VH-VL binders against Probable complex I intermediate-associated protein 30. Designs and how they scored, part 22

Target 1, 227 residues: Probable complex I intermediate-associated protein 30, of Arabidopsis thaliana (Mouse-ear cress) (q9lqi7)
Amino acid sequence: MSRFRSLLQASVNATKKALTWNVEEWVPPAEKHIFKFHSKEDLKKWHLYSDSEYGGLSSASLEIPDKGDGSDCTGVFSGNLSVDLSEGSKWNISRSGFCGMRSKKFDGFIDLDGYDAIALRIRGDGRCYISTIYTENWVNSPGQSEDNSWQAFVFAPKDSWYTAKIPLARYLPTWRGNVIDVEMEMNPGRVLGMSLSVNAEGGAVGAKSGAGDFRVEIDWIKALRLP
Key: E = the ipSAE of ESMFold2; O = the ipSAE of OpenDDE; V2 = 0.75 times the mean of E and O plus 0.25 times the DockQ between their complexes.

## First folded at step 12 (VH-VL; framework fv_ifinatamab)

Design g3 (from f3 with heavy chain Y102T; at its last look DockQ between E and O 0.54; V2 from the best seeds 0.00; counts 0 for: pae E 3.9 > 2)
Fold by ESMFold2, look of step 12:
Order: sequence, then structure tokens, then C-alpha cells
Structure g3 (fold): chain C 227 residues (1-227), chain A 123 residues (1-123), chain B 106 residues (1-106)
Amino acid sequence: as target 1 above (227 residues)
Amino acid sequence: QVQLVQSGAEVKKPGSSVKVSCKASGYTFDHYYMHWVRQAPGQGLEWMGYINPYSGGTKYNEKFKGRVTITADESTSTAYMELSSLRSEDTAVYYCARDLYTDWGSYPAFDIWGQGTLVTVSS
Amino acid sequence: EIVLTQSPATLSLSPGERATLSCRASSSVSYMHWYQQKPGQAPRPLIYDASNRFTGIPARFSGSGSGTDFTLTISSLEPEDFAVYYCQQYSSYPLTFGQGTKVEIK
């Protein structure tokens, strides 16, 4: 009698384990943390870039303000957009006046499979920014991979904290800064990196545009599973 | 001072492989794609492929039928091109060239070239 | 694949003369570039995006054209301009070069 009771308990436990295992595989968390901007150590994961690499005069910084009061810290991406070129160097460039920050390549990939959107918690200047996601090529081509980049506009409302929620489906495939006319789905399981950028051309109707200062505070970047 | 400095000339036997290096200096290496172009004696220029040093992603000219492999090492700012199953017709000068175009700007053009590496494949 | 056909294959001229080099593409090209190459040297970037000079290129070099027909002009040849000139398209992969036009002393 006692032997049968033990076997019954083991069978029930195995069934519970199988059911739990199956459920856990299909229900990811509602949020996944990707980046924080709370310390100088957090900011070391980013490289800045600008048109200064091509003789332009735009400048950018990414800093944690040292407030001295123990205030909450957020990263500040700021600088100046200039359409001017440095003297003695000339490019016939129609798209000067840009700055950006690109994450250093991850060790491995960020897996966003099962998530529907990217969320950025920002306090901006009324400009439109560009969010870029870099992914490994989803199409399985033997012996060769081709990187994908995906872009979406991010409006940063002036002087108020805002959580921008951008469905992954809204990101458009791009090649060398231009939207490509293909029907492709990004590979959310193989994210290589991300960037946030801004240019003087703007991009969204009604947003601040043109040369001049830019400033956006960034709290975090997360992936969301929408209801 | 942007420079691309390539490895020295090589003499190879048919059927072997060669790996040419291209050391970059004076700029952020992973911001720009690196291309490889070859030129057989008395012939024109032939594009072989590129690498994105940021991701390791590559694209190749199909004329080489999978014989070319392009890699990059961010820690040394060096790109490599390996050509396998060498044939006599692979005798050429091999150049690396920086793509001026980045993910965020500028025109797609080769603005800086390495000095070239002569690879001689002799029977 | 976009085929670039340069003409003439050889252009024999004297210093001080005007050189006109043509490059015709098999289909429309958005980004056409020109390079100069002397024996034993790497290609020298000359013109990008049809008409813009790279840094350090003298004003006697100019480029023009769009679509399928492109031209490189050297307004007054200098002794150092005798070389081979290549056009290159950057509109679709594989990237391709023209076969070259040799500008030589007459």
C-alpha cells in the first residue's frame, strides 16, 4: 500500500512539472530591461557619433549630471546640430547636421522574441529622434549573413517625461540610412545593438527641427509585451 | 590622420589560401564598412566584398563562389581578407578601402585605400 | 549587375589639352564615382556622386552626368594627369567598375 502511494506522488509531481514547464515556455515577462541610464558605468556601453567624422561641426555629449544632492540620475544626450562644415575640408553633403549614440556591440544578442514593442522613457526638447535597432539577418543564407537595421521616429515632448512605446512592426528596414522597399520582418531574437540619433532635417510634422541645441534625458529602454 | 596599412606581398601555390591584413588608424574602426578590391596585372578593378566591423556582417561578390572570407578584429582595428583554393588567375594586387558611408550619414564611396598587397600564385 | 562601359579605351593627348572621358551604365546609377590610378599605386579617389571633388583634387577635374551617362573632364592636362581613370557605380551590389580609360601622352 505504501509503495503504491509513493509511486502515485511521483507521478503527480512529474505531471505538475511538465505542465509548469510547458506554460513557462510560452508566457514571457511583460517587460524586459535593455538599457539603464542611471550611472556613468551605464553610459560606457555607448559610443557617440556625429557629422564631425565627415568634416561637420555638430557636437554631442552623453553625461550623468553630478548634482551633488543625491538626486535621481538620468543620462543626458545633448549637443549642437550644425549644418556648417569645417574650414579647409569640403564634402558636398546634403545631410549634415546630425548626432547620435550607438550601443557598443553586445556580447551575444538581446533576445526580444515574444515582445511587441520598444519603450523609451525620455524627457526631451520637442525634437524628433530616430530609434535604430540592429539585428542579425533573419533569412538563413548559408555561409553569409547580412546585417539589418530598422528605424522609427521617436517624438520627445518638451520638458515632460514621456514613455514612447514603439511597436516593433513600426520599425522600417533601412540600408545605409535609407528605407528599403522590401517586405521583411525583423529578427527580434537576435538584436545586435541599438542607437538613438537626431538630425537638423527633423522628420516629423510639427516637431522642432533645424540647426541648434538638442537635449534629451533618458531613463531607460525596455521591451514590452503589449496586452 | 586616417591610414590603411596592408600586409606585405605573398607568393602562394595553387590550392592554398592567403590571408591579407589591413590595419586601420586615425578613426573609430567599427563606424565604417571595409571593402576589398583586387586588380590582376594589366586588368581593371574588381570588387570582392565588405565587412561591417561593428556586427561582423559581410557581403561578397558571387563571382568568387564562397572562396572569399572577410573578417575584422575590433581590438586591433584590423580587417582581413582570406581567399582560398587559389588559382593562377588569383594573382593580383589586393586593396582594402574604407567606405565613407556609415549607418548614420555620408555618401557611399571609397575615400581611403590601402597601399595594396601583391599576391602571386605560381605553379 | 550594372555594367559600366568607358570610352574611349585610350585617349592620346598633349599637356594643356582638354580631356573628356565617358562612362555609360547599363541601367540608371544614383552614385557614380571616379578614380585615378598610376602604375604601381593604389587608386586615388577623384570625384564622388558624379560631380563632387574629393579633398585635395584640383579644380581642373570636374564630373557631370546622371542616369546612365557620365563624364569626367580635365580642363587642361598637367603632366601628372597621364594615368588610367575608372568609373565606379555604388547603386547596387555587386559594386562594379568600368574597364578604364588610359590617358596617355600623344
Scores: ipSAE 0.329, ipTM 0.683, lowest interface PAE 3.9, mean pLDDT 83
Fold by OpenDDE, look of step 12:
Structure g3 (fold): chain C 227 residues (1-227), chain A 123 residues (1-123), chain B 106 residues (1-106)
Amino acid sequence: as target 1 above (227 residues)
Amino acid sequence: QVQLVQSGAEVKKPGSSVKVSCKASGYTFDHYYMHWVRQAPGQGLEWMGYINPYSGGTKYNEKFKGRVTITADESTSTAYMELSSLRSEDTAVYYCARDLYTDWGSYPAFDIWGQGTLVTVSS
Amino acid sequence: EIVLTQSPATLSLSPGERATLSCRASSSVSYMHWYQQKPGQAPRPLIYDASNRFTGIPARFSGSGSGTDFTLTISSLEPEDFAVYYCQQYSSYPLTFGQGTKVEIK
């Protein structure tokens, strides 16, 4: 009779120990660094795109200017938006006048679970830019590795450094650059990449819009927990 | 010149698998979705699925019940379609097709096609 | 899935005649495209988003329609236009094609 009791107690104790996994609720740090723009190596993590790939005439660059003053170097995303199309273009686009920079695919996923917002430290030109998050939203499409894009506008004030905070909840589901009316939820735990783009159509009332030069200086991109 | 070049014809036995390749050139590979479409002899076109080479994201036609796997190798600008548990009914010409994808104002259509790969499933 | 029904199955015409091809969807579609396929060749894109010609497509090709009813028109058939034409929807998954309309020489 005594040996059976000891085995039961051992199983209960083992189960209790297994259940007392103090899930120390790993509270993520208040901020998570995602991108910095301080070196040429940092810039290699990004790929530029524009409507020129599709018969447009817009151009973009991502550079770290040599300030010569020893000041901290930051990345500059700049270029020219054209609403014109090249003659003889083989491409059929409905709109021109856009440029963007997209991150290379992450090795794995960026986990934004537990974070409330994306923050960008930027110095802009008064234009509204578009922040895009790419996710694998398998929750919305079980059994498939479906890609989803989420976009939010970010205003970049002219001539002043500004930390733009974009709540994750403000990102809207998009398909091919258009907001779609779908009941989808972002899976922030499976971020594949990000992009920053600008177009001539603008994005906010009062912001600079239209064809012409654009410029935004970027220091870093982080995820934030909001108080 | 933008082109998609597919691997050569395949002859397979029932129950086996086939993997067809599609090499892209003349454009940025990860800026476009790559679709696979097949056509049985004398029949119409059937969509199989796509991959986003950038993310690796895929979507499949459920008709194939998980027998289809689409992959992409960015380093070689090559997309692959693997079809397992082959049946005689899988005898078809398989095409890769580029999606006219843009992040801004795109029309989702297949603007560039591979030359096709004949897969014959015979006992 | 959205079923696309093309009509007629076969259209026999002479060069210079007008060809009208119909594609009917089982439900409303946002994006309808048309492809041409010749024997032994891959499909060639003709029309995107119901009414836009791809680059290099002759003006004799035109598309129209919305919702569930779409039409491809060839105003005056050229010898090279005798082929199979497919409509394709990109509104919902799975993506689907019509069964095709064969335009043949009378």
Scores: ipSAE 0.757, ipTM 0.873, lowest interface PAE 0.8, mean pLDDT 90
ESMFold2 (binder alone), look of step 12: mean pLDDT 93; pTM 0.949

Design g4 (from f3 with heavy chain W104F; at its last look DockQ between E and O 0.36; V2 from the best seeds 0.00; counts 0 for: pae E 3.3 > 2)
Fold by ESMFold2, look of step 12:
Structure g4 (fold): chain C 227 residues (1-227), chain A 123 residues (1-123), chain B 106 residues (1-106)
Amino acid sequence: as target 1 above (227 residues)
Amino acid sequence: QVQLVQSGAEVKKPGSSVKVSCKASGYTFDHYYMHWVRQAPGQGLEWMGYINPYSGGTKYNEKFKGRVTITADESTSTAYMELSSLRSEDTAVYYCARDLYYDFGSYPAFDIWGQGTLVTVSS
Amino acid sequence: EIVLTQSPATLSLSPGERATLSCRASSSVSYMHWYQQKPGQAPRPLIYDASNRFTGIPARFSGSGSGTDFTLTISSLEPEDFAVYYCQQYSSYPLTFGQGTKVEIK
């Protein structure tokens, strides 16, 4: 379990710190960069998606504003959420009105072993977003493997930079649009990728919702070790 | 503008292998699972398995686990199904189908199908 | 695995008649879908999640049911509706299809 390992590691850290200064050799750094959003090269690590892939009318972009002064700005994930469908669409799925960005796959995994939370530094529009973590599951069968997805809501306060800290234990396992009704914790050592998405309907009560424009600036995504 | 185009019909000998391709266009290939379904002449539909092109993760119908391998190549937006140790009862039309589930916003359903590939196994 | 049993195996009807197709599951199903297939063609999606039509599917097609018992109804058959219909569950792996109901012209 991730929380069990973290608790054991924290207990060992406290004991070893009383004995030596060199206890940090056992313990990963307090934070680890996963993604930055400071250059066009950083943004190439992401694919955009929306309901337009099946006849919806939502649109999304991820860009660094073209202000010009020799410095990069932060990435802006923005667009329009529409619950409408295009004329002539053959495939009407009533859950339209969403956009997202998903990291491109890696060779291998993002290793977050020893970390307890995901942190996103964002400047939003008052909407609630969905953070998704994709992990590889353990596979017993040759030639087969399965994936898990884990989801949590992220509130993006209007017009203020905010660091959202989401304990890994708060991410819920999901399968094909359903939260799995079984308590389990993700294995953070085999992260395949991440996404951030937004839906016209849904999210936390009291957050901005509905069709229309969305905009969130993203500075970085990190993993944190909780105290 | 979304379509799945499969490779052409094949005639194979018993004991050999076949590899059918399914080229996707008009959407982001690695956002959606790709399934394979077969249909023997005059028979119903039989699910074979899927691949998640994003991760390479697969799931197979246990009936086929030892003989079926599903792969994907993102650079060409193409999925492949290989069936080995062919028998005459493997004569069927093989379909690829897109699973529409892409995030919390849709249902898991097969919305786009390839045209099918006839594989005939005979001596 | 979940076994889907469709009945009847064949419906022989005239244009204008109502067709009622049944699909029974061996255990409860969360997602049940229906497909239409004509000779030489890939299956065509009709109904998702028991009762929702895909876009472009005429209103004469309707689906109903829950749990283990599901029904596809064609309220007034048209010439293009003579085909084979399959139900399909997406509740547990392996995904499974019914054996099909052939709707043919009398």
Scores: ipSAE 0.440, ipTM 0.724, lowest interface PAE 3.3, mean pLDDT 82
Fold by OpenDDE, look of step 12:
Structure g4 (fold): chain C 227 residues (1-227), chain A 123 residues (1-123), chain B 106 residues (1-106)
Amino acid sequence: as target 1 above (227 residues)
Amino acid sequence: QVQLVQSGAEVKKPGSSVKVSCKASGYTFDHYYMHWVRQAPGQGLEWMGYINPYSGGTKYNEKFKGRVTITADESTSTAYMELSSLRSEDTAVYYCARDLYYDFGSYPAFDIWGQGTLVTVSS
Amino acid sequence: EIVLTQSPATLSLSPGERATLSCRASSSVSYMHWYQQKPGQAPRPLIYDASNRFTGIPARFSGSGSGTDFTLTISSLEPEDFAVYYCQQYSSYPLTFGQGTKVEIK
């Protein structure tokens, strides 16, 4: 009689231990730091691109200017948008006048599960920029490691620091830089990278657009839980 | 000059695997998708799949039933295509091809091709 | 999958003649491209997005069409134009090619 009781008690205790997995719902912190732009090392995490790769004449830079005043250093994404093509260009592009910065691929994934928005601390030039999130598409394409891109506009006000908050729900699925009309869901748990870009065509009514100089100062990029 | 240079011809036995390489030069490797296309002798072109070297994202033609694996090494600007469980029907010239990518305009076409790699599967 | 049917299978013409190649898709396609292939060579891109010539492609090559019907035209055949031509769709996966049209010298 005694051996059977011990086995039952062991099973009950094992079940109790299994049930007392206090799934402490790990509530992610209210903010998750993704990128800083405070050092040259921070900038090495980014690649620049422009239409010059396709015969355009736009140019971009990402730098930390020496303010000389001891103030906090921030990254400056700046350049010139040209809608012209180089003479003798072998490229037949339909649109020119764009630049961007793209993060290097993460070692693994950035998990944005539990977060509601991407936030950018920026000081802009009055242009509308494009924020892109790259994700692995395992949800929408089971069994394949397809990547997806999601884009949202971000307005960068002129001459003032602004924290732009972009709800994840506002990001639209894109393919090859174009918004596509598909029923897809973002997998925020598998973010591969991010980009910030600007084009001469603009993105929002009332924003500065067209060819010419662009400049946006960036302090940081974070994920936020919205109250 | 933009070019894709593939590995040399392969002779394989049925049931074995082959891995073909495609080295890219003259452009930013991770800005373009790399596709693989094969052509059996005297036949047409068959798309096998692609990789985004930046993300590592891949898409495959389901016809190959998981026998195809496409990988990329950014450090060497080289894409790879591995085909397992080889059959005589897999005898073909295999091509890598760069996808014509535009950030704000989509013209998804193969603008640059490798020279091709002959894979012969024979007993 | 989208099946692309090219016609004719073989087109026998003389230099200087006009060549018209057809590609029909089993369903509507957003992006249709054309490639040229010569024996022992990799395919060469000719036309992208139905009607745009790749850089370096002579003006005698032109593409047209939309939806399911596409055409490649060579206005006046040159000796170097005798080859196999493939249409390719990039509208849906899997990506597919036509079976090819062989343009041969009469």
Scores: ipSAE 0.735, ipTM 0.869, lowest interface PAE 0.9, mean pLDDT 90
ESMFold2 (binder alone), look of step 12: mean pLDDT 92; pTM 0.947

Design g5 (from f3 with light chain Y93T; at its last look DockQ between E and O 0.44; V2 from the best seeds 0.00; counts 0 for: pae E 3.7 > 2)
Fold by ESMFold2, look of step 12:
Structure g5 (fold): chain C 227 residues (1-227), chain A 123 residues (1-123), chain B 106 residues (1-106)
Amino acid sequence: as target 1 above (227 residues)
Amino acid sequence: QVQLVQSGAEVKKPGSSVKVSCKASGYTFDHYYMHWVRQAPGQGLEWMGYINPYSGGTKYNEKFKGRVTITADESTSTAYMELSSLRSEDTAVYYCARDLYYDWGSYPAFDIWGQGTLVTVSS
Amino acid sequence: EIVLTQSPATLSLSPGERATLSCRASSSVSYMHWYQQKPGQAPRPLIYDASNRFTGIPARFSGSGSGTDFTLTISSLEPEDFAVYYCQQYSSTPLTFGQGTKVEIK
């Protein structure tokens, strides 16, 4: 069934492309803002989490730093990754040393059909972060549905503003934090939410890894139409 | 501080429906799947289904053949299980159980259980 | 549907003795869990993924096994360990439990 869904998506995209020659007002913009991180109100759209919810000792925050000039600053996702577990906790965890931020449920969904990448403008600490996109299934039975999640690494260069552009095709389907071996394409027309996370085990060769502090400034998250 | 508190015992007539609530506290509700498991008197445990409170997605045990509906209300951090067309063999203790969320790379396991709700179907 | 068969159905032992509980699956499973249940109480998580103790579970509880054969061992029974024990697979839906092994005082 995953190959059939891929073929259906390709057919829909080809049809839409052909229609754009005849119906110009249906061409989507080159960019679509999804999130901004410029005010405390912007940050209320996110829930933080960490392994501390499960007996771990990691901590996270998402804040706008105070400035004495009255101007808006960029949101800072920061904290400490610990691989240690508390001894008296009744909560259990198979993995420790992680923190994340997950968007609150959208009111409905965000339609990213016609876009082919997610862009994040970030100023990081040299660690790799994980970008997650949550979508509805392509096809539902009446009264029942299954969700999909899709993950990709995001490198956050130290001390430099950087725009990470992640093709939607690079996001891999996951279940319970593991990449699943199916040939399935994301349904970009029904995005339910997004998250950004980090763990103590580094993802990319050469990136900072291990327990300790983490910090990334985030300006915005957009969808892009690439060439 | 994480806990699941279920609604009180119910006595129902055959053919009616029951809706059991499970109020979560001490954690972010829509980060975890919620399962329902029942146990008839003197018998073992039987999985009924789950909901992902974030998406509303559900999965059910076919044994119940569409008689079970699981829902969630994010604003009150409460999950619900409704069982329709009740029969005497539906007399059981019904549990909600929290499951670890898949984004963490964690194992799927029920780490927190509600106290259970006895549903008695009078013949 | 994966059927879990626990043996023995009842295990009558004294405090201090070693208890060995078996759970056999009808087909290979990747995620096997164990729960303890006392009368009038919800199940208590013991072991996840065959061999990992939940936080706060004493070291006398250990799990082992893979594929279709799984074992829960209590190395030296304490008075609070007399209860019913269930294995549970989380590898395919519907999720299923074994019928239980009652560990009772001799």
Scores: ipSAE 0.358, ipTM 0.704, lowest interface PAE 3.7, mean pLDDT 82
Fold by OpenDDE, look of step 12:
Structure g5 (fold): chain C 227 residues (1-227), chain A 123 residues (1-123), chain B 106 residues (1-106)
Amino acid sequence: as target 1 above (227 residues)
Amino acid sequence: QVQLVQSGAEVKKPGSSVKVSCKASGYTFDHYYMHWVRQAPGQGLEWMGYINPYSGGTKYNEKFKGRVTITADESTSTAYMELSSLRSEDTAVYYCARDLYYDWGSYPAFDIWGQGTLVTVSS
Amino acid sequence: EIVLTQSPATLSLSPGERATLSCRASSSVSYMHWYQQKPGQAPRPLIYDASNRFTGIPARFSGSGSGTDFTLTISSLEPEDFAVYYCQQYSSTPLTFGQGTKVEIK
């Protein structure tokens, strides 16, 4: 009779120990660094694109200017938005004046679970830019590795450093740059990449818009937990 | 010059698998979705699925009931379509076709096609 | 899925005549495209987004329509225009094609 009781107690104790997994609620750090723009190596993580690939005349660059003053170097995303089309364009596109920078695909996923916002430390030109998050939203499409894009506007004030905080909830589901009316939820735990883009149509009332030069200096991109 | 070059013709037995390749050149590979479309002899066009080479994201035509796998190798700018559990009805010319993917202002059309790959499934 | 029905199945015409091809969708379509295919060749893009010609496509080709009804028109048929034409929707997955309209020489 005594041996059976000891085995039961051992099983109960093992089960209790297994259940007392103190799920120490791993509270993620208040901020998570995603991108910095301080070196040429940092810039290699990004790829430029523009409407020139489909008949537009817009151009973009991503550089770290040599300030010569020993000050901290930051990345500069700049270029020219043109609403004109090249002769012989393969596409009779209705919209031109578009440039963007997109991150290379992450090795795996960036986990933004537990974070509330994307933050960009930027010094802009008074234009409104578009922040895009690319996710694998398998939750919305079970059994498929479907990628989704989510976009939000970010205003970049002229001539002053500004930390733009974009709540994740403000990102809207998009398809090819258009907001789509779908009941989808972002899976922040499976971020594949990000982009920053600008177009001549603008994005916010009062912001600079139209064809012409654009420039935004970028220090870093982070995820934040909001108080 | 922008082109898609596909692998050569295949002859397969029923129940086997085939993997067709599509090598892209003359453009940035990860700026375009790669679609696969097949055409049975004397029949119309049937969409099979696509991959986003950037994300690896895929979408399939459910008609194929999980028999289709589309992959992409960015380092070689090559997309692949694998079809398993082959049947005689899978005898077709298989095409890859690109579709421009931008987060603004893109038209979802197939502007460049591969030359096609004949897959024959015979006993 | 969105079913695209093209009509007629075959259109027999002479060079110089006008060809009108119809594509009807089972539900509303936001993006309709047209392709030309000749025997032994891959499809060639003609029209995107209902009415826009791809670069290099002759002006005799035109597209129109919205919602569920779309039309491809060839104003004056050239000998090289005898082929099969497919409409394709990109509004929802699965992407679908019409069954094709064969334009043949009378």
Scores: ipSAE 0.768, ipTM 0.877, lowest interface PAE 0.9, mean pLDDT 90
ESMFold2 (binder alone), look of step 12: mean pLDDT 92; pTM 0.945

